# VH-VL binders against RecQ-mediated genome instability protein 1 (rmi1), part 12

Target 1, 235 residues: RecQ-mediated genome instability protein 1 (rmi1), of Schizosaccharomyces pombe (q10160)
Amino acid sequence: MNQTTTLSTELTELGVRVQNRWLQSLLDYLAKKHSTGANTTPQLVMQYLVASDIRESTTSEGAAPYIVSEQHNVRIENTMLLQIVRVREIGISIVNQLEYLNDLEELKKLKGQKVIRLVHDESGDEEQNDDDGLTEAQDAVQKGSELKKMCRLILEDSNGQRFWGLERKPIKGIQLSTKLGTKLLVKNVLVRRGVLMLDPNNTTILGGSIEEWDKDYFPKRLIEELKGELSKTKA
Short names: E, the ipSAE of ESMFold2; O, the ipSAE of OpenDDE; V2, 0.75 times the mean of E and O plus 0.25 times the DockQ between their complexes.

## First folded at step 4 (VH-VL)

Design s28 (from r7 with heavy chain V99D; framework fv_roconkibart; at its last look DockQ between E and O 0.40; V2 from the best seeds 0.00; counts 0 for: pae E 8.2 > 2)
Fold by ESMFold2, look of step 5:
Structure s28 (fold): chain C 235 residues (1-235), chain A 123 residues (1-123), chain B 112 residues (1-112)
Amino acid sequence: as target 1 above (235 residues)
Amino acid sequence: QVQLVQSGAEVKKPGASVKVSCKASGYTFTDYYMNWMRQAPGQGLEWMGWINTNTGDPTYADKFQGRVTFTLDTSISTAYMELSRLRSDDTAVYYCARDEGYSSSWYDAFDIWGQGTLVTVSS
Amino acid sequence: DVVMTQSPLSLPVTLGQPASISCRSSQSLLHSSGYNYLHWYLQKPGQSPQLLIYLGSNRASGVPDRFSGSGSGTDFTLKISRVEAEDVGVYYCMQALQTPYTFGQGTKLEIK
């Protein structure tokens, strides 16, 4: 078997169906740029793949097998490769999410101004962490953790079909700060009323992003999108 | 803001060397190959080679092999081009340009260029 | 080395009129993947080059849709549907199929 067929087979065993033309272009690039006896592995190909748009880099064999929005109580046995178009937290109010994001921007601004004077007992109480009186948003910012309860995703397959995914159980790595274009492998997933029911057992995060989607998105453009959504819910 | 900022103009005598710096900002330096070109006054562009910013491995066009050296200081996101044994026909504007790179694309289009560094070689 | 030949080398154009620039390579730039490794750059007066079109026909980010690229193999064309004053400069084609990467001689576009 030639190199592209061998790599395609190995990648398929990992759940990824690569476009032959995309893979050939990558291999020729690597051969041109790597003058030593570089060995191309599925791991190396995956590094490039997670940075790609799967509509260009993968085939329809890894896409949803039907129109997802028309399905109810159906299990997709296949492994699908999907990319995240949007993340929304639905277990926490938009107002509290905006508070969290604005507080992150303020904290970043303060750290960028070298505000060392805030790290003393000059005019405040030291943190005990028994009950600090902080909201969930304020507590997440102070601890440097993600504001997270339950996310709903807009997902896209290699054919460009978009559909909802709902976290049935929290998946570590899916939160408001998750990069747009992050790649997921989703296997053996239940579809209820046109929505993929995601959990840690059926979802593997491969990582990556789509640069054009993600640049300057978190938190600034996310804030603007959430403000717009809040405005529309008042109609 | 994605940009490449080069060092200032240089005036050199024949036989000397020149080292041009190219500082990257606004992106991950090691995700993109760095290319070097030159353009003699009133003339077209000439490719000199590239350096893999991830490994530090350079590739030189045959014409410059033995006279040019590409190096990096990744701690300050800076690439360097040194041209030795300068001749009067090395008078040119020298450009760095990032190669759309390793984690984004690989078509070797130069999407961001430095502002250019004029090197004048005169006796 | 792949020789890139541009035509014309000087292109005076009336503002608002179309313009067309030809680029020919001494060997095919069509890669086995189906991509043509031909890029176009614009160097405005006193500036460094900027990427305009990549892989023969794809507009770089921020490039207006009045610019289009076409062609395959050895013959490529850059078209500007309506020339604006900001389009003045020297246009270069470049092949990136094999090293050394080589540029055309440039086409200087000027407003009449």
Scores: ipSAE 0.013, ipTM 0.588, lowest interface PAE 8.2, mean pLDDT 86
Fold by OpenDDE, look of step 5:
Structure s28 (fold): chain C 235 residues (1-235), chain A 123 residues (1-123), chain B 112 residues (1-112)
Amino acid sequence: as target 1 above (235 residues)
Amino acid sequence: QVQLVQSGAEVKKPGASVKVSCKASGYTFTDYYMNWMRQAPGQGLEWMGWINTNTGDPTYADKFQGRVTFTLDTSISTAYMELSRLRSDDTAVYYCARDEGYSSSWYDAFDIWGQGTLVTVSS
Amino acid sequence: DVVMTQSPLSLPVTLGQPASISCRSSQSLLHSSGYNYLHWYLQKPGQSPQLLIYLGSNRASGVPDRFSGSGSGTDFTLKISRVEAEDVGVYYCMQALQTPYTFGQGTKLEIK
């Protein structure tokens, strides 16, 4: 078996069906970048996969088998590879979300300013500003205090079909700060009124992002989108 | 904002070593290869090599093999280039630039550059 | 090593006029994927190089539509439909098909 076939088989066992062309391109790239002849592993491929657009990297075998929005009380038995297009928190008021996100943005600005000052003040005295420990502690606290109740997702499959996913139960890693383009494996999921009913038993986060989608999105663009939604509801 | 910020200008004597830093911000440092180039005064660009920011594995151009060392401090999203046994012809502006790395594009194009670091080698 | 040859090396242009730069490689830069691993960079005076065109014909983010890349295999062309004052600098082609990556000599675009 050629390396491509072996890797494809192993990836399929992980629930990921890659396009042969994409995989070959990746192997060629890795052959150039990895001079040490290290064998390409499925794990390495997965690192690139989760950073890819699944419409380009994966086959239709991992897509929804039908138009999801037209389905009601149907269970999709096949494992689907999906990517997150949008995340919305629907269990918390938009106002409260905006307050939270604005606070985060202010904190980011403050951190950015401190970094810039540190780069410019390299002329003066070695005050060992223990500020690195505070930033890690703040990041740890921020990761723990994220507002989460129930998220609604816009999901996309390898065919480009977009449909709704609703958390029936909280899924760890699904939150407002979840990177756009994050990859999910969804298996044996119930569709109700065209919406996937997502829970920890049927949804696995693979991770990753699409940089083009996620770049500068959180929290700035999200705030703008939420403000827009709020204005429409008042009209 | 995505940016690479390099260390300041250096003046060195022949036979000495120089270490240039390149600090990344605004993106995931370990998702992109870091490349190093140099440009002698009034001359073109010369590729020196790259480092995998995730694994720390360097690749050097043959011309610099044995004289250049690429290293990382991932905790502060910083790449380093050290050039040893400096000669007068090593006088150049040195650049770091990111490659697409783990992105899906694999173009091997340098989309973000540092501001450059002038290294002057003089007796 | 792949040798990259640019022409001309000096390009004086009148504002508003078109400009064209050629880049030739000593071997084909066409990859089996169908892409040409040729990139164009612009280095404005006193600045770092910036990506202009990638894979022979694709404009990088923020690059004006007056810039276009064409060619395949060993012969490539960068065109500017209407030169503006901000286009002054040195243009470099680079191959990224194989290591070592190699640059052309550079083409200095100046306003007449």
Scores: ipSAE 0.617, ipTM 0.850, lowest interface PAE 0.8, mean pLDDT 90
Fold by ESMFold2-Fast, scan of step 4:
Order: structure tokens, then sequence, then C-alpha cells
Structure s28 (fold): chain C 235 residues (1-235), chain A 123 residues (1-123), chain B 112 residues (1-112)
């Protein structure tokens, strides 16, 4: 039995259409690493796929159809594999986002230095906490992702086509800190004026990232991108 | 800050077992394999095996097969190494280390190491 | 098992002078991908090993330019162009071509 053919068939049923060259390279690597590659499961291949660039690892069969701004209320029935190029929060002003992100960057810097002793995690009166060791954004980080309302994504398919996706309903795992290169499966999605209308029913987050895209991105490079966007509106 | 923090030193009698923990922070735990090594006093490094943190599947070096068990608690980003039927020649510093990069890099190099756990086996 | 052999095992060097460590494998470490699965680590006294060079010739993050790796197949070299006091420690080569992964015996670099 041809293991490459069997794995390709099984992965296609999961919505992923891998390049034969990429899959063979992975099998050669796994044979080295595991001293076998014969029993490689679709789940193991997926672990490696979500860390890849889908422009290199997958075929155009899983790509988005040609998406144009004139498409109104068109439903793409087929499952598409997409990777996240950028995340933007459009339900919160850029000024408020920058305040939050700058506070996160300052907290990150403080972790590498001597830090003022913070009150024990069981403190029951955070509003009356007079310890200036934490900013409002630092407090929000401890409580989880508080600055999320509605994200707009730049998505990329296996052919390198880029287009917008918009959260119509909150999707867990989609936020400003979502790693660049994260993989999504999108099925039965409505397209309105060239934008994919995303919700939990049509979007599955597979995870992963692309290291070179995500390196030093959150929050440092995101802050610089947002400052640039803000500056274009002041003149 | 990307770190691997191991449990503290242990002193055991021959025949006992020891369980060393390795807690990861600052990265996505399941993106990297976790490797285990040991180093007897004044000696070189010896590879014991690895565990796939995504699937939980371990691979053990033949010398340790049957005495060592690698396990995970992904909810707290922690890997464990349990060595049973301890002998005096198991006295060593035990290290955990992750692979370099994510699954996409395929380098199998160890870029981040734990601080080590000294296990002393004496009667 | 793939046997890794380092030479010399003891390397006294003068500050500011170059140093060179050799590593030989019992079989080729060149994979079909074109990568040589040979890595170099430094263990400073009382510390965990740290990655210096991966895949034969690539410097790890934060490693100074004075460190370089070369070689292919069965013969590899680690070079330090100008030895600094902080370079004292034991250097290990490791093969990751096949399990079990194996290390050389280590080369102890000392300042004269």
Amino acid sequence: as target 1 above (235 residues)
Amino acid sequence: QVQLVQSGAEVKKPGASVKVSCKASGYTFTDYYMNWMRQAPGQGLEWMGWINTNTGDPTYADKFQGRVTFTLDTSISTAYMELSRLRSDDTAVYYCARDEGYSSSWYDAFDIWGQGTLVTVSS
Amino acid sequence: DVVMTQSPLSLPVTLGQPASISCRSSQSLLHSSGYNYLHWYLQKPGQSPQLLIYLGSNRASGVPDRFSGSGSGTDFTLKISRVEAEDVGVYYCMQALQTPYTFGQGTKLEIK
C-alpha cells in the first residue's frame, strides 16, 4: 500500500489537501526522527501542517475561489484552508487599543527586571488596591482577553490570495494576540462585498503559526502598525 | 520569557522510583517535542528519549526501556520523567529540553533546557 | 548506535587566539533534505547545556559571530575565531539523524 496516497485521502476528508512533495519530505523526516514513517497518522501530519506555510504545504484544491468586492450574499459551500496574516480589532478605537498594548509591553519589560512585590492573587478588593505595580491593562491581562469586541482578519489561501474575514459572532481563539499563520477551516461561509462572514458555525480554528510572521509581532510590531494607521487620520 | 523549570533535587534509596517534572512557560507547550537527558557526575550527556507533547507518544532509548516513563499534563504545560528500580549508577543530573523551533523547522536541536534536577541514589 | 568522536578532549587556549574542535560520526549525518543533523552545545561550569550551532553551520539565537560551524557528512568542525573568558566550558557535538540521539565525549576548553 502507498502510504502517501492513503494519508492524502484521509487528510482530504478533514478538509486539507497537501502537496505530494511536501508530504513526502515530511515522511522522509519522520522516518529519520521516529525510525519509522509507515504508521504516520493523519493527526501527526496535521501537527506539522499547522506549523507550515500552506502556500508551500497544500494544493490549490483547498484554496478560496476568486473573491471580488462585487460578490453579494454568495455562499462558498466548500471547505477552505486559510492562514491568518493579520488580526485587527474594529470594535474598539485604535487609541484605546494602543493604551492596552503599550501597557502589555511595559508589563513584559518589567518581567525581565526587579519587580515591586504584587499583592497575593487572592486579593478580594481590586478596585481599592492601591498598589501601583499594575496598570489597568496589566490587570485586564490577568483577567484574560478583555479587549475583544469584533475582529477583522486578513486571510491567505494556498495560492497566496489575500482577502478580508469579519467576525459576525465571537469566535473563541480569535483576538489581537492570535498568532500570525494560525490555520482556519472555513465552510459554508457567506461572502458579502468580498468579505468572508465568519462565525463559530462556519469557522474551525486548527491552531499553529508561521514563526517568521509571528516573531516579535505581539505586541511590539502590532503597536507600530497601529501607530502608523492612527497617524494617517490626524492630518 | 521562554523557560523550562524542573522540580528540586531528590535523594532515593536503591530500588525506589523518582518522578521529575519539567514545567514549560512562555510558549505553546504542544508545538514542541520534549526531550530528556542525563549526566552522571563528571561525565558526558546521555539521551534518554522524547515525548510528543501533542499526541503524548513517547520514545525511549533502549537502555531505559522498561524502567522509564514519560508523561504529560498539558493543562499545566508540564512533562514528567519517572525512573523506577533505581541503582546507584542512576545518580545524575536529569535535564528536560525542547526542540529548536516548531514542528515546521524539523531541526531536532535543543534550544531551551531546564536547569536540571540532581537525583542521588545511595544506600 | 551512531558513535560521535570529538578531538581534542582537552583544549587549553590563550585569550584572543582561535580555537578549533573536531567531531566525527560513524556514519553520514547528511539527510535527504540536504541538512546535516549535527548540533554543537556548550555547557558552562555549573550550568545547563546551551545550543551554539544547529544543522552543522547555523548559529543559534544570541550566539556571537565568533562561533562558526562547518563540515558535512562525517567530519565537522566548531571554530571560535577569538576566544573570550566566557567561552570556558565543555563543548559537545550531537547527532540527531537517528535515534538514539548520541553525543560526543565533550571537549573541555580552558584558558592558559
Scores: ipSAE 0.703, ipTM 0.880, lowest interface PAE 1.2, mean pLDDT 86
ESMFold2 (binder alone), look of step 5: mean pLDDT 92; pTM 0.947

Design s31 (from r7 with light chain L30V Y35N N36T L55K G56V A60D A96G L97T Q98H T99W; framework fv_roconkibart)
Fold by ESMFold2-Fast, scan of step 4:
Structure s31 (fold): chain C 235 residues (1-235), chain A 123 residues (1-123), chain B 112 residues (1-112)
Amino acid sequence: as target 1 above (235 residues)
Amino acid sequence: QVQLVQSGAEVKKPGASVKVSCKASGYTFTDYYMNWMRQAPGQGLEWMGWINTNTGDPTYADKFQGRVTFTLDTSISTAYMELSRLRSDDTAVYYCARVEGYSSSWYDAFDIWGQGTLVTVSS
Amino acid sequence: DVVMTQSPLSLPVTLGQPASISCRSSQSLVHSSGNTYLHWYLQKPGQSPQLLIYKVSNRDSGVPDRFSGSGSGTDFTLKISRVEAEDVGVYYCMQGTHWPYTFGQGTKLEIK
């Protein structure tokens, strides 16, 4: 009879505090979607939650409060549920990033053309032992590898409050191509100058995205944003 | 380049079975439910059911319950629809289409469709 | 099952003129969440259906702004402000609010 309360309690133990209105709507949707009654598990709810906007699906009610802005050398022991608003690569120059992203976009546009497809295929493995003339960006595109050194994030919580996050050590799954709206659990995090110091030990990637934020973002809109940032530094 | 590619046209006799495949590419297969529809010549669209690509759990429309089976091969991002005990009125173009399985927006619209598979049932 | 009724069934139009298609459901399509799961699809000759409008009034990515959807409850309308040659085909409304999913019978748009 009260499946909503049981699921809310179990999800809270996983670090997720769900809005009752959102959970009721999901349960009603699932009941309409399936002709046969099935048990809804916390894991099934999480599958839908990671695709949600946590400002609408989750709440901070009942959670211990935290303050990030203006803090320096303070540790927040709370578990924070956050979604990624933006990813930036700060260990590689914007010029090199734009070269990589523009080359990647151009290859995608030309992949369906017969002449360009043949030329590209024939270039495979030919220059493996003599890449001295290629930039880091050109090398990455040619090999199909991700360009990554150190990311800085804009993160958002259930109340819409935004925070800077800095990758202190490489975290698998965080790179320029990481989908906007990807969910993270951050626990026992050090704050320096209002920035969350992220590493593999304090950051768990839950995955997901927000379709509205991520649609047509990588690489086209990211290129536009980086061009704007580059212009400001050259002005 | 998100796409669904279906197997080729088939001609069957009444009482036989047909198995249609639908191969997904360009997206994470298990993030979307796979729906099956059919369209008889000159007629409208009819929904047959769907399968949860994460769990493999199928749901069938009442009209097809007991004759249709939905299965998956996740390793090759492929969904299958098998229709048994074929009748002449099963002659139709069969379509697969995806719908967001993990979306909290309750999107529930078929945004990507396969090209269709014509199944002709004649004696 | 929810019955979806489209009108007209055939819609001959002159190029550049507006067109309007009606869709009526036998039951309210308002979900308990407040969302209305009414979608419009276009099937061009010899092709698979393609999504035009989802949840009453939202255009899918790449759909021209000539297409608009409106309505509430049981009465819905798809409008094309200025018909172009590429708009020829059969238009279907579909509901996803109630199980099972059901489609309208289709409206064939033809150029005079």
Scores: ipSAE 0.000, ipTM 0.482, lowest interface PAE 11.2, mean pLDDT 83

Design s32 (from r7 with heavy chain T53P T55S D57G P58T; framework fv_roconkibart)
Fold by ESMFold2-Fast, scan of step 4:
Structure s32 (fold): chain C 235 residues (1-235), chain A 123 residues (1-123), chain B 112 residues (1-112)
Amino acid sequence: as target 1 above (235 residues)
Amino acid sequence: QVQLVQSGAEVKKPGASVKVSCKASGYTFTDYYMNWMRQAPGQGLEWMGWINPNSGGTTYADKFQGRVTFTLDTSISTAYMELSRLRSDDTAVYYCARVEGYSSSWYDAFDIWGQGTLVTVSS
Amino acid sequence: DVVMTQSPLSLPVTLGQPASISCRSSQSLLHSSGYNYLHWYLQKPGQSPQLLIYLGSNRASGVPDRFSGSGSGTDFTLKISRVEAEDVGVYYCMQALQTPYTFGQGTKLEIK
């Protein structure tokens, strides 16, 4: 029948409540862009959704309750859609994090030099460039998953309200290199003094990013932010 | 730093094929469509088509349909343009440029271009 | 196909003087979103084209404020308030309302 209604229903089953005007705007945009015709699927809409700012693309029905920032020891049973504003590793000293990030930058420079010299098939993906053509010792430094103990997040809902999230147990895909604007579904979460207690059972990573937020962020701007935080601690 | 780096200049004989590469870095390769343009010496820009690296779907301008093929190697963030049955009037600089496939901006502007690849068809 | 027509094709300008380039489309480039899908590019000698203005009037990152774009629907203008030596090159308008994307024939800006 109504394509907007059908898509909205399917997306709601995935935990995402889109704004009708945003969805209609997207469908109009896609129709103009692909004048040769294209079938719009829930998967295609989700690709645009996870690249969007949920303050603009989703409804307040997926937002966090008023009480989150003030509440102590309460469980929020409903599913919330949130986007990541910041990720910090709080289980590892800032000094060790900066050493890791600076070493990662150095390895990326070395990888670039090797690609020029070899002139062969190398991965062009930013995620894959760190995995090939380096020594085993250097490869160990490249693995972001190895520099992971406990992340603290700043999360934002569809109303622009911000909350702390704490990784109580390791969640695959949550680390310093996680892109800003990445979307999460959080359900049946325990809140302690305004902090969402996250674990793999209550957190689903949808992926995505907000390009404006993530541009030049990892690791350059992150290094600058961490240096600033370290300076405040030592001052 | 976002950039597109193309393969070097080619000299081909009429009837041959040429394959130009465009390697992307500094962004998520599958989030942007890769467009191909050409520019004959002293002439303007001509759009050849695009490929969606997320789906592999392609659109070719009618003039090139049946002679051009766009392909990808997502493992190395590289797009390819192969033009077959070359003629002397295919002599041109060939450019790759990105346009958003899906994003929050919906501008459809070519914000990043490759440096260009001169293809000369002679003799 | 949407036909894009630029005027003038050749634009000799004295340093420090203003310059203006016109671009006309065979159909309206105004989308239901309120955006005009018209972009301006500059190709400096020996270089790739670079984005100057997107969606009719928005300056691309790093583009000096002496560049401005205006217009809506079928008639668009690119203006340079005071031409500098580095502005030499060929200016192209492009429509992105629908595929195939089409360019104007180009305007060559030269210093006298």
Scores: ipSAE 0.515, ipTM 0.778, lowest interface PAE 2.0, mean pLDDT 85

Design s33 (from r7 with heavy chain T53P N54Y T55S P58T S105G; framework fv_roconkibart)
Fold by ESMFold2-Fast, scan of step 4:
Structure s33 (fold): chain C 235 residues (1-235), chain A 123 residues (1-123), chain B 112 residues (1-112)
Amino acid sequence: as target 1 above (235 residues)
Amino acid sequence: QVQLVQSGAEVKKPGASVKVSCKASGYTFTDYYMNWMRQAPGQGLEWMGWINPYSGDTTYADKFQGRVTFTLDTSISTAYMELSRLRSDDTAVYYCARVEGYSSGWYDAFDIWGQGTLVTVSS
Amino acid sequence: DVVMTQSPLSLPVTLGQPASISCRSSQSLLHSSGYNYLHWYLQKPGQSPQLLIYLGSNRASGVPDRFSGSGSGTDFTLKISRVEAEDVGVYYCMQALQTPYTFGQGTKLEIK
């Protein structure tokens, strides 16, 4: 009881308002897992929080106000805790994104293999350009980075309200490979036509994911989603 | 594919130390606790402890306290188990296994296991 | 420490017949959450253990519906409705209610 109050207060100071029922369940679970005398810290609670569904783990006090497309040039001053439902790259054509993602998927199949299956002409400019392309794909896999220009997000709050977020300036950690269910703290954000205008000054990435949402998503299911979107725009 | 790949078999003399590695792939390494178990020839499974890859916190079974150390290299998604002052009765297959728990429920069930590392201690 | 006791330790069974394994704990494995922290693992010859049943009665991903787990508190049962050749191996129950986590002695299932 006393420990849940102390932890709730400490987490609230960080912008995270947990449900008492969820926190008590977590503490009961951790008590059976740890040896006698082990203490639960706010950091340990956060590890479990960022892997949770905030609709189940947090209160509506951290939720967004009602957001509609008619709202233009409205500022939400309060801090909101949100989770990422989808990430899309809107600054690069879907065709180019699919080419990159298919190459990334193929490269993953070759990771750790010692046999190179590519055949190149050593004397030509074409050979050099092909090698450069493979190197860039390899660097992206190694660094966890990918092609990035401007991302659009579908965000969800603790009440299950979904709305758009647009990356107006580059935010480190937001890209197509960002895990579904990643948690964000957003404060003092401008809303334009129902869309949250995100930038590094108003957005803090807490990390995490929702395993159920993210399982086998990148790049397999993302490729399928993008193919579907491309098909709709061609007709 | 989610998998854990362990280092190869080791032969050690009594009094030596052994360090077994467990490399994770196909999931976020820091999202799951890593547990270590062993199985002596013709015997059952014995739990040695766990490490939390997010925090580095460890819990060791009393039997191994003071002789076993769990460590991590998160940059290569690898966990290590070092057992020191080896005895003949430390001869066993050593396993790493991850715990399913964070988002689906806090089950503490070992859903993915490494292939095992045979450590033989003999003079 | 929680002591886990399995019976039988050796289980010869005719192909296509049912098989049943008992697991008993020295104290209740029922947690305040309502979960029984008891899991079943199968170790096939020459292989690592694999998760079969978790939290008493839930089948792990990919586990055939021939396998079922039941029980609560201190008495648990793993049942195979119709044994197939691929089911040969050693079955272990494990408690995860408190550290140290402990396993039963194992039940070796063999085809007669």
Scores: ipSAE 0.661, ipTM 0.846, lowest interface PAE 1.6, mean pLDDT 86

Design s7 (from r7 with heavy chain S105Y; framework fv_roconkibart)
Fold by ESMFold2-Fast, scan of step 4:
Structure s7 (fold): chain C 235 residues (1-235), chain A 123 residues (1-123), chain B 112 residues (1-112)
Amino acid sequence: as target 1 above (235 residues)
Amino acid sequence: QVQLVQSGAEVKKPGASVKVSCKASGYTFTDYYMNWMRQAPGQGLEWMGWINTNTGDPTYADKFQGRVTFTLDTSISTAYMELSRLRSDDTAVYYCARVEGYSSYWYDAFDIWGQGTLVTVSS
Amino acid sequence: DVVMTQSPLSLPVTLGQPASISCRSSQSLLHSSGYNYLHWYLQKPGQSPQLLIYLGSNRASGVPDRFSGSGSGTDFTLKISRVEAEDVGVYYCMQALQTPYTFGQGTKLEIK
């Protein structure tokens, strides 16, 4: 049995319909990188898929229906594979978000300076290990931000069509720091005035990102985007 | 600011082991494989292997297999290289460098390197 | 293992003049994807190597346009159109077509 056919079938059962051209290219690459294409599992392919641009890696069978953005109230029963283009927090003012993000960016800069200082300390003793422990505690506090109330997403399907998604209920893993290009499976979702109504029961987070989209995005480029949005409301 | 920061210089006696750390910051640690290279004084670069930071699965160059161990502590975004049964010809600067793991591009190029760790093996 | 051979190993250059470094592999580095898995690195004195050119001809981020890479299969060239003082260091080619990844011996570029 052709490995490409077997893998495509197994990935379809996971809710993902890959392009044969993309899958064959990946198998050729993996044979080079790992000196084996025979041990490629659906799980390994999924790791590469969630790092891909689904417009290039997947077929239109997982796309949103043509009519989603034009419907007032409709339920999409089919499973859609979508990637996150943007995340916005709409339950908290832009001013408060900017204050938080600027503080986070400054803290990130301070951590960078501390690491550089420790690296250049050739006479450092075991006390440097204690400083490193404090840095990790601060990292833990920053993860899973307490700033979350209600996120609104710009989602993109395999055809490049973009839609709004709104959290009806909190979904673990969706927040301002969620990586751009993160993959979602959305099934049996209600659409209200062109907006996908998301909740934990209809949304599965597959993870991943698109490096080109996410590079230097959080919090630096997000801050600049929000400043632009704030400026437009003042004009 | 993407960077890899390595532990400080070490002096070891023949037969001992050395463990070098490489702490990543400014990116998602598990998105990139961590590679290890070394460079003996006045000589060229030699690849030792890599570790998949998502699974913890290492791959060692045949020359080092059986003497080198790559490990991770993902909670602190740190990779480790332990070289055992040290010989005088293991004296070198050891480098960590990242390469994309699960990615949309497949370059297999080392875009970010650590500053290096000098390991001197002498009696 | 794929053997990488660089020439010259020592390259004295006058400031503002061009420089050229050759890299040859014992087997083709051209993959079925169309990519040549050959990369160029620069190691400045006292520093870690830094990526200059990837996949034969693509400049890494922040690398000046005076650097260019060319070649395919087994024969590759790194060119500097106009050498500047900051270009001093050892240049390495590396093949990434198969493990173990292997480097050339290095070419030391010095100002004369």
Scores: ipSAE 0.693, ipTM 0.874, lowest interface PAE 1.2, mean pLDDT 87

